# Designs tried in a protein design chat: VH-VL binders against o27280. Part 36

Target 1, 266 residues: o27280
Amino acid sequence: MDSMNVPEVLEIKRIVEESESVKTFIFSWDFRREVRPGQFVMVWDFRDEKPMSVSLIDPVRSEIGISIRRVGEFTDRVHGLSEGDLLGIRGPYGRGFELMGRDILLVGGGIGMAPLAALADEATARGMRVDALVAARTADELLFLDRLEAAGVNISTCTDDGSCGFKGFAHERLLTLEENHDMAAVCGPEPMMFQVMRILDERDVPAQLSLERYMKCAVGICGQCCLDDTGFRVCAEGPVFWSQELSRVREFGRYRRDPAGRRVPW

## First folded at step 1 (VH-VL)

Design m29 (framework fv_marstacimab)
Fold by OpenDDE, second read of step 2:
Structure m29 (fold): chain C 266 residues (1-266), chain A 118 residues (1-118), chain B 112 residues (1-112)
Amino acid sequence: as target 1 above (266 residues)
Amino acid sequence: EVQLLESGGGLVQPGGSLRLSCAASGFTFSSYGMSWVRQAPGKGLEWVSAISSSGGYTYYADSVKGRFTISRDNSKNTLYLQMNSLRAEDTAVYYCAKGDEYLAFDIWGQGTMVTVSS
Amino acid sequence: QSVLTQPPSVSGAPGQRVTISCTGSSSNIGAHYDVHWYQQLPGTAPKLLIYGNSNRPSGVPDRFSGSKSGTSASLAITGLQAEDEADYYCQSYDSSLRGSWVFGGGTKLTVL
């Protein structure tokens, strides 16, 4: 068994309250183990294990951050933890984002901003121009705004209720933006990503999208995260996909499979 | 040191095919986009094709779309250009070029000559 | 024919200052994309001379400078030397061509 697949027990170094429902857990990290924005780790609370995106990559401080939204029993337990408590982490896994070009557009919805925040840090460090469209249901659910601002990211916000920025959905806001970019990175609710991808394709903007699926093994063996018709495994071939790859995935934007293998509509 | 070395050029008849290779050394090949740029005899530089660092996305000049295919093997630090349906106007020195974050080409090979003639 | 326009030739005497212009459009130079310059000595491969409008790679003398304004860019060479005789190409990126790298037609610099 590969040592990478054994959870390493790590102490929570710091907890950042991002919103009412989102916390970022920071860990010391040995960067001899490379990690890229868009990759995920398996977080183990000694009872259950869930895939989580890396939201912070700081080689200077030798830290990584994992942002977790409170959505169920597992995340509820994790949100109850304090600094100094322990979690098991194995990984990183999957294909991360690829940076190409000079200008990049980030489109994120809700917790989908987690991997994009990490990507923003890398992109700005490389001297790229970064525009970020940050979407949420309400103003209080907008994530990483201060962090993105500090990184030099040009931020545009949109909220479903209009409490901050553009009133509407991310794809609607995107339609009002005239600037083109060399590349886009997208992460959020799949219906959002589907609409955003369509617009970007029409504009001939290369786009990468990060999918969320139920994952068990994270190493491409169990097949539970397999996408219909293509055989793509989100944990192995993804979670980041190019738009042209997703164009082959019929279930994209339509449904996913639950832990029992049933089709669940978005 | 940092180096790009092209190979695979030669004489081919119109309608024929060639496959160019570019061996990279001295840098993390998998971290950078790569391009092919060509120069016809006595003419200027023309960008031909580009490929992202992981190979996830490819770009082509209109003049070669549908005929040329760019690819890479990061495990071998090698860039490829499959050229099909070659035409006389494809005659040129083909350079392998390393991309950077500025969308410039900071490293060039010495080029390989492709001659398409009956 | 080239997306970026350069004068076909320029000349100067040793010690003089020469400039090479590069004119683009709103979809490339004017779209906030940087301009880069390459020097190609006779019988050799191109070499990056200026990147990011005005930056010099290591080994490039400070006699070479670049600037960008609006939809145009310029390469200036001061203290012209015999070894500067070469072809010079500007290069940028064009978003209207599905993300294409674009070159100027090239300028032949002759040192008199």
Scores: ipSAE 0.015, ipTM 0.520, lowest interface PAE 8.3, mean pLDDT 92
Fold by ESMFold2-Fast, scan of step 1:
Structure m29 (fold): chain C 266 residues (1-266), chain A 118 residues (1-118), chain B 112 residues (1-112)
Amino acid sequence: as target 1 above (266 residues)
Amino acid sequence: EVQLLESGGGLVQPGGSLRLSCAASGFTFSSYGMSWVRQAPGKGLEWVSAISSSGGYTYYADSVKGRFTISRDNSKNTLYLQMNSLRAEDTAVYYCAKGDEYLAFDIWGQGTMVTVSS
Amino acid sequence: QSVLTQPPSVSGAPGQRVTISCTGSSSNIGAHYDVHWYQQLPGTAPKLLIYGNSNRPSGVPDRFSGSKSGTSASLAITGLQAEDEADYYCQSYDSSLRGSWVFGGGTKLTVL
């Protein structure tokens, strides 16, 4: 564990512009430290450290990729970096996705497509049939469409405003898609994931959902990473959970907590 | 001496199965990714499958997905290719090849012939 | 229908220069993946001739050279000799094809 809990200073080997607000940073990685889709790393800019999901896992090139959206001071600083610059990387942490069956459905919203893109790569490499429902508020926020298409993934899109694909929410689009999957993996805003989970439960499709908002503690300390109803510590137990585990969490998809700890609607 | 030695090839009927083996010596097998590359008589090279150094990641060409399974046993320095539901178009010499840091194949075996016919 | 395109044949006389092209796309050579070249003599296994665009393994004569520009690569052979008569294959990697190693269709070199 010590080697996982001490940041390793790595050179940015390549940067991919995913959108105006999202970049993927690619690093050389020693795969004697195994990395699985759904796991996260702590990214350190020598001032602050933030959890980021792994979006590319390439043991053949010995590379990992980390996709970062510009949302604040830390991410703005990281977006200002260039190839050859250094970042600290610690991890990986958390439980990854499990693959089962032959046919898999991925449902991603916004940056939630990042861990699902890594999962899509693994699933297609194993010969699985992969269908992806990629959702965003607008067309400009749809991520990884070219990468998914190039990997042989069957893509459906939806946007809230109708600027690309189906006009509506992910769960509304899902209702129009065929019900022929052995499992699903879902990552995105919790209200989206809750609605998608309900439909998959009705179809008897086992689903894995990633609760990225709880990735505040990489070492399993409760407090900021504890679920209300079940007592799970997400950094020790998650961030990936099966749908049957989340069906008992009353706050899932209904409420979030503000800085004062009060429940507010999503 | 660095060496890759394939075995397990032969004549098989359509729909049949074969398991190829590749014995590695002279290098640290567990440190390198491995691949199978095939060549049909009079045709070009076609990459078939690859496996990471740990065995945790596998890759397949679309033409063999769902029918072939690559695996390795690092304790025995051996690479395997399980071939199921064989077709006439799978007839080829199958080479075992060692990957390197450039994603090239720097060491090749002599190949083993797989013939799928009735 | 190879992902990388090579001419099917090329010919030259002893002592002359020949060039074999390898044309890819933005998802392989154009994505900064290296190009490697293999020589296959009749009845033998392929042998690595050039790796990492322009490097020679030990034992490969300097009359063999590789280069890369944009979405294409080239193998140059100078001072042609009869023993150079072989099939030549380029190879790269394409992450967009589900993590695939991709070969060119091969070029048969005839020394006249």
Scores: ipSAE 0.000, ipTM 0.383, lowest interface PAE 21.5, mean pLDDT 83

Design m3 (framework fv_marstacimab)
Fold by OpenDDE, second read of step 2:
Structure m3 (fold): chain C 266 residues (1-266), chain A 119 residues (1-119), chain B 112 residues (1-112)
Amino acid sequence: as target 1 above (266 residues)
Amino acid sequence: EVQLLESGGGLVQPGGSLRLSCAASGFTFSSYGMSWVRQAPGKGLEWVSAISSSGGYTYYADSVKGRFTISRDNSKNTLYLQMNSLRAEDTAVYYCARETLGSYAFDIWGQGTMVTVSS
Amino acid sequence: QSVLTQPPSVSGAPGQRVTISCTGSSSNIGAHYDVHWYQQLPGTAPKLLIYGNSNRPSGVPDRFSGSKSGTSASLAITGLQAEDEADYYCQSYDSSLRGSWVFGGGTKLTVL
């Protein structure tokens, strides 16, 4: 009878080493509690709490996966945990991705592939054709390739240094692709997403993009994740937005606000 | 029982406006994409407009683009079609149809509502 | 003119086999998009008859079958019955018309 806003203490069932800096933590999940690709959960290590994307949704095994990149003190602590250790999880929160059509393009950069991997699983299960453009700085930072391939996803890779696939950025690789898609889902560094969205708009491909902002409450109360001009709360109206919604957001691709509320350029 | 019921049709003069409604029952309305399909008297089927499950994604046939607006209220299990600047060639029975999940097929149809545009 | 091409009419005697063709292009039927078929009895709304090229919804007799090859699809009706007299429409998606569902012109089936 617990509320979704109260952290549930869960045991880490498994840990998957995705890369040097990314681990996926797997938990048993009661699927009477609905979760959608693109939604996030708040992870509590009993000291601090951070929003993390759901990267795996497995109703068959009754599991979810949360992929976490090592980027600071909180994630350092979490990465130090072992199977059998405990974490607090509350959620899921936010608006997830919506699927429609037959062909979908996924464009992900770095840890941005986390929610897209979950979306890929759902899309393929629904009989959709899925193309994924997976981007990273180097080959060893490309995420979920084996998983995506196993799901039947057609994968294109690009790396900044050319160590795997196309040498260059995701938007540059996208320009070389001729395949038409009914819709696209995008997640990664905001400058990448901004460029990708521009190209997709020019091609008249509807796109959904998942934003990352500092979130504290996750329930639309504190306002720290509000986007300028629109008042959109990333935790409530997002984190997934349609491109036409983001076209109204002045700060998109330009700056974000830090925990103190100051503008920080990308 | 899964059912779609259209309403709002009628006689209107050229240049006029009508708003069609489609009431859905018997299924989780918010989980499905919806479409409007029309059929002129004695003619074939013509897709008119579609909307995604949450309403964030809309499509229009070229013949109605800029004149028609599709929308939905998931809290009311209702699909809408706002038709402006109506023309004689818009005269047709308008069907509400449910899109199958992950497909472009329409598995549930209403009985249709007649729209007549005439002077 | 419909994007998908169907014969205007076909006919057959009871018990016979009839086929209705649906011809498209690489932008609609092609390799990527499925073809669906609808039956419309006189004075009624269309009914989904075949989806995903060859699948029958519940309640549709197995004497109805669909197939797809290249940029064309076909509906076959075996053991033709009087009640099969109706209009039949194929339907797909056209990527060149971004987001557009497209129907064939329809085929009138007459049972002799």
Scores: ipSAE 0.016, ipTM 0.518, lowest interface PAE 7.3, mean pLDDT 92
Fold by ESMFold2-Fast, scan of step 1:
Structure m3 (fold): chain C 266 residues (1-266), chain A 119 residues (1-119), chain B 112 residues (1-112)
Amino acid sequence: as target 1 above (266 residues)
Amino acid sequence: EVQLLESGGGLVQPGGSLRLSCAASGFTFSSYGMSWVRQAPGKGLEWVSAISSSGGYTYYADSVKGRFTISRDNSKNTLYLQMNSLRAEDTAVYYCARETLGSYAFDIWGQGTMVTVSS
Amino acid sequence: QSVLTQPPSVSGAPGQRVTISCTGSSSNIGAHYDVHWYQQLPGTAPKLLIYGNSNRPSGVPDRFSGSKSGTSASLAITGLQAEDEADYYCQSYDSSLRGSWVFGGGTKLTVL
């Protein structure tokens, strides 16, 4: 079992600069190891290992992409790498998104658009109609707009400061959008996801939400990856959950866990 | 060979319960959404219930909400329909059907199992 | 009171063309949801005949074709043959019924 969790050392084939703070690292991938949108991998820089969502799944080119935001020492080191450099990758882990119905709403905040970009590719390839609400603090932090547009996705934007699209938060923008969706997928900061989930629940739209939580291990049963009321192990049972599963979790949208595993408000 | 095989139908009194099963073979069951579709004698097709590939999401026709429960066991390649509080109007042949990926088309159907609700 | 409306019957002679209509609304066909068609021979389970408005599964002859316009769809059968005598059902998705697949009432095709 342990040997199946050993990192494979892969060469960075291509780097795409998505914004000043986000890069997508692209690797050759053997698709006999199936990867689905919503799953994550552990990225090892030979010092530390961190979970990262898969943001590109391209079986035609035999490539996967991993989008990484620069937020600390580990990500600063990874951002300093060049094409041809090596990273350790293990996984994929977690359950991915399920697609159901003929149309889907994607609601992404910041780096949360990364797993949703991969989902958009799969949904459009299956002939689904895709609407995306892309939210960020500022216009410069909106991610994947060109990629989504090229895929035929209908895009709405919002920024907290009003620098692009609707001025306000994702849930405020959602209230002004058409309610005609078979399902939704949501990924971003937990307070945003909680507010969006409430609106989708009132509209009777089933939603899947991806928890981009701090995790101590990818396959472990450690306390840092458990949801408070339900005992779910996010890395084993998530990171993707249906809204009906999250509606009973008191911790969701109210508290997060810091690197020490302590509950802190958002 | 891709195949769906229903079982569990029979005669039941109004207010009674039945559990239908659908055994899947010849494909990766866990990758597909599944539905139950019924047909009353001499009538048309009526969709009853659907379940996502993982079982995380379920759908129900208004006529059966609160009475029927769809479920699946991906380790056993089996789909279920638990039918409670049965009414005469539930009398029908019940088909299990596989949903195509990204579509509501039902490309594989079972042979059907008859449920008769009668006193 | 089917959500999708089909004529209850249609008839034709061998070699003729027949068309079966499926009329929906703005919450289903009009919302750009695809239409699928099923053939049900007497005493058998339904068989997928057309999916995604106009696509034929392997083994379905090109005498069968589907089309969609506005809130309606049509199934056309050319070169009608005796073995085409069956019930035909259209199917789509209805967004106003959340997660609900809807069937037409069915059309009995009689080959004269």
Scores: ipSAE 0.006, ipTM 0.428, lowest interface PAE 13.0, mean pLDDT 83

Design m30 (framework fv_marstacimab)
Fold by OpenDDE, second read of step 2:
Structure m30 (fold): chain C 266 residues (1-266), chain A 118 residues (1-118), chain B 112 residues (1-112)
Amino acid sequence: as target 1 above (266 residues)
Amino acid sequence: EVQLLESGGGLVQPGGSLRLSCAASGFTFSSYGMSWVRQAPGKGLEWVSAISSSGGYTYYADSVKGRFTISRDNSKNTLYLQMNSLRAEDTAVYYCAKDSEWGYFDYWGQGTMVTVSS
Amino acid sequence: QSVLTQPPSVSGAPGQRVTISCTGSSSNIGAHYDVHWYQQLPGTAPKLLIYGNSNRPSGVPDRFSGSKSGTSASLAITGLQAEDEADYYCQSYDSSLRGSWVFGGGTKLTVL
């Protein structure tokens, strides 16, 4: 067994409260184990295990951050933890984002900004121009704004209620932006990503999109995260996909499979 | 030591096709973007095309869009440039260049000459 | 016709200081993009000379220096030597439309 597949018990070094529902848990990390933006780890609270995106990669401090939104029993337990408490982490897994060019557009919704924040750090460190469209339902749910600003990211915000930035959805805001980029990275609610991808395709902007699916093994064996028509495994071939790949995925933006394997509409 | 070796150049008639290859060694080929840069006789350098590390993204200068196709085989550490509908103005030494990930080219091949003439 | 503008030629005597300018615009040599320089000796492939505006790769003498200000960059060569006779190219990135890597027109340096 690859050592990567064995959970390493790590101490929560610190906790950053990003919003009312999102916390970032910081861990010491041995960077001999490489991690890329867009990859995920399996977080084990010694009862259950869930895939979570890496939102911070700091080789200087030898730390990684995992941002977790409170959405269910598992995340409720995790959100109840304190600094000094322990979690099991195995990974990283999956295909991360690829960077090329000099201008990149990030489009994120809600917790989807987690992997994009990590990508932003890498991109800016490479001297790339980074524009980020950050979307949320309300102003208080916008994530990582200060962090992105500090990194030199040009930020545009949009909220469903107009409490901050453009009033509307991410794809609507994107339509008002005329500038093209060398590439785009997208992560958020799948209906959002679907609309954003269409716009980017029309503009001939190469795009990478990070999908979320139910995962069990994270190593491409169980097939629980398999996408219809293609056989793509989100944990192995993804979670980051090219727009061209997703164009082949019938279920993208339409439905997903629940833990029982049933089709569930978005 | 990083080495880039271009091949496939030669004489071709206008409207013809050539396929250039660049064999790379001395570095993790699959980890870096690659580019083609050309230089017409007695002229300056002109970027032609680039491809991302995995091959997922490609870029082209306007002068070659629709005619040239860049590709790579990471299992063979080889970069390719398929050139179709060649024109006289495509006559140049074509260099394979390694992307440093920082917006510059840190290593260059010795180039291969492409001559388009009737 | 090059996106970046360089003087076609510069000359100097051995031991002298020469400078080569590279002028761009806000869409290339702006706040977001670095300028890089390449040396091309006669009959050879280009070689990276300066990266990131002012950094020297290993093996490049400290006689070579680069700087960037606004939408312009400059390559300076001090203690000019006969072996410095070559073509020099600046390079950056242009975000116009879908951006591309761009070179200056090149400068021929003659050592008198």
Scores: ipSAE 0.022, ipTM 0.583, lowest interface PAE 4.9, mean pLDDT 92
Fold by ESMFold2-Fast, scan of step 1:
Structure m30 (fold): chain C 266 residues (1-266), chain A 118 residues (1-118), chain B 112 residues (1-112)
Amino acid sequence: as target 1 above (266 residues)
Amino acid sequence: EVQLLESGGGLVQPGGSLRLSCAASGFTFSSYGMSWVRQAPGKGLEWVSAISSSGGYTYYADSVKGRFTISRDNSKNTLYLQMNSLRAEDTAVYYCAKDSEWGYFDYWGQGTMVTVSS
Amino acid sequence: QSVLTQPPSVSGAPGQRVTISCTGSSSNIGAHYDVHWYQQLPGTAPKLLIYGNSNRPSGVPDRFSGSKSGTSASLAITGLQAEDEADYYCQSYDSSLRGSWVFGGGTKLTVL
């Protein structure tokens, strides 16, 4: 009897090195427990547990993939693991993306491309036309380009340093793209998402945005979580939100909160 | 346990209006799209309308577009179908169905009968 | 009007295999949209039987299986039992109908 609240100990079947700082860990998965793009799992290394987005959903091969960026003690330990080693996986958790219409724009920054890569696979399998704007600081940090190309996605890139594609930020690149879409999905640093949301709102393109900083609250770790101005409970309703919900949040894209609840500029 | 309970069906005159409701429980209602699917007596299933989890997107079959309006109240865990300018061919059992992102309907209500007749 | 075509009826004896076809076009199944299947027992609401072409929900026996090829899909039922007597519907998505979900006309399965 599978339970979302109990970690299942799974063997690392395969590791894909996406970049110098990002690896995708692939596990066999029983799809009687469904997983949707935009959802996350808790990854347990038998010492600490951290939320990670699901980046690959492959029912044909009975596999899920979890992409992890190396940014601290936990992720350093996990990056040191090899095929055949064990990790605990609990979940999935959170609200996934909705697919509506025929055309979708994906806008991803850095590791934010992870949940969008799973969404791209889903949308292309559903017969949708998919355009992706992939943003990173440098060319080496652009993720999933080969996978998106293999899926038939139309790709645009931008890097802050100009090492690949447009030189500039995602929202600056988006201003040079005047294509029409039925919907958009956005995931990346909050300041990037805020700027992208404003442009999409001006173009009347409804968008879903993933606020990954609240993933631990969605599993009950933070208890009571709300977005300012709306009283909206991120832990109950996130991490994926429609742009109309976020446009009324004064804090979105301007400030973050530390673990003590203090407002800190981006 | 996921449960969907339809109500509001009944007998109505041609040209009249009815509002159907579907009370949902056993899942996070605000996280899922919802649909209405109908079945005329002795006939097959026909998708009628769909609404996204936030209510930001709505879809309608050509047979009902301009006459029916789908809506939801996430604070009440309730889905609605406002049916206007009803015709004899709208006579059917109307099912409330829970959507997946992959476009299948994983749970269905018991249905409510709408009869359009004098 | 049915956008996806199913045979109106199929029949078999207990223990036999039956297959139910679902034929679409280039705007739905041929556009690589997934096919899902529903079972409707007499007097009851439909129940999800197969999703995503070939996946079974928890509680659906493995004698039910789905497949998809080109513009068509098929539901196979092996080891036919009296309890399988029902109407079966395929369902997909059609891009040409302004983004509509579409059902097949349904197939009545009789267990003889």
Scores: ipSAE 0.000, ipTM 0.395, lowest interface PAE 17.4, mean pLDDT 82

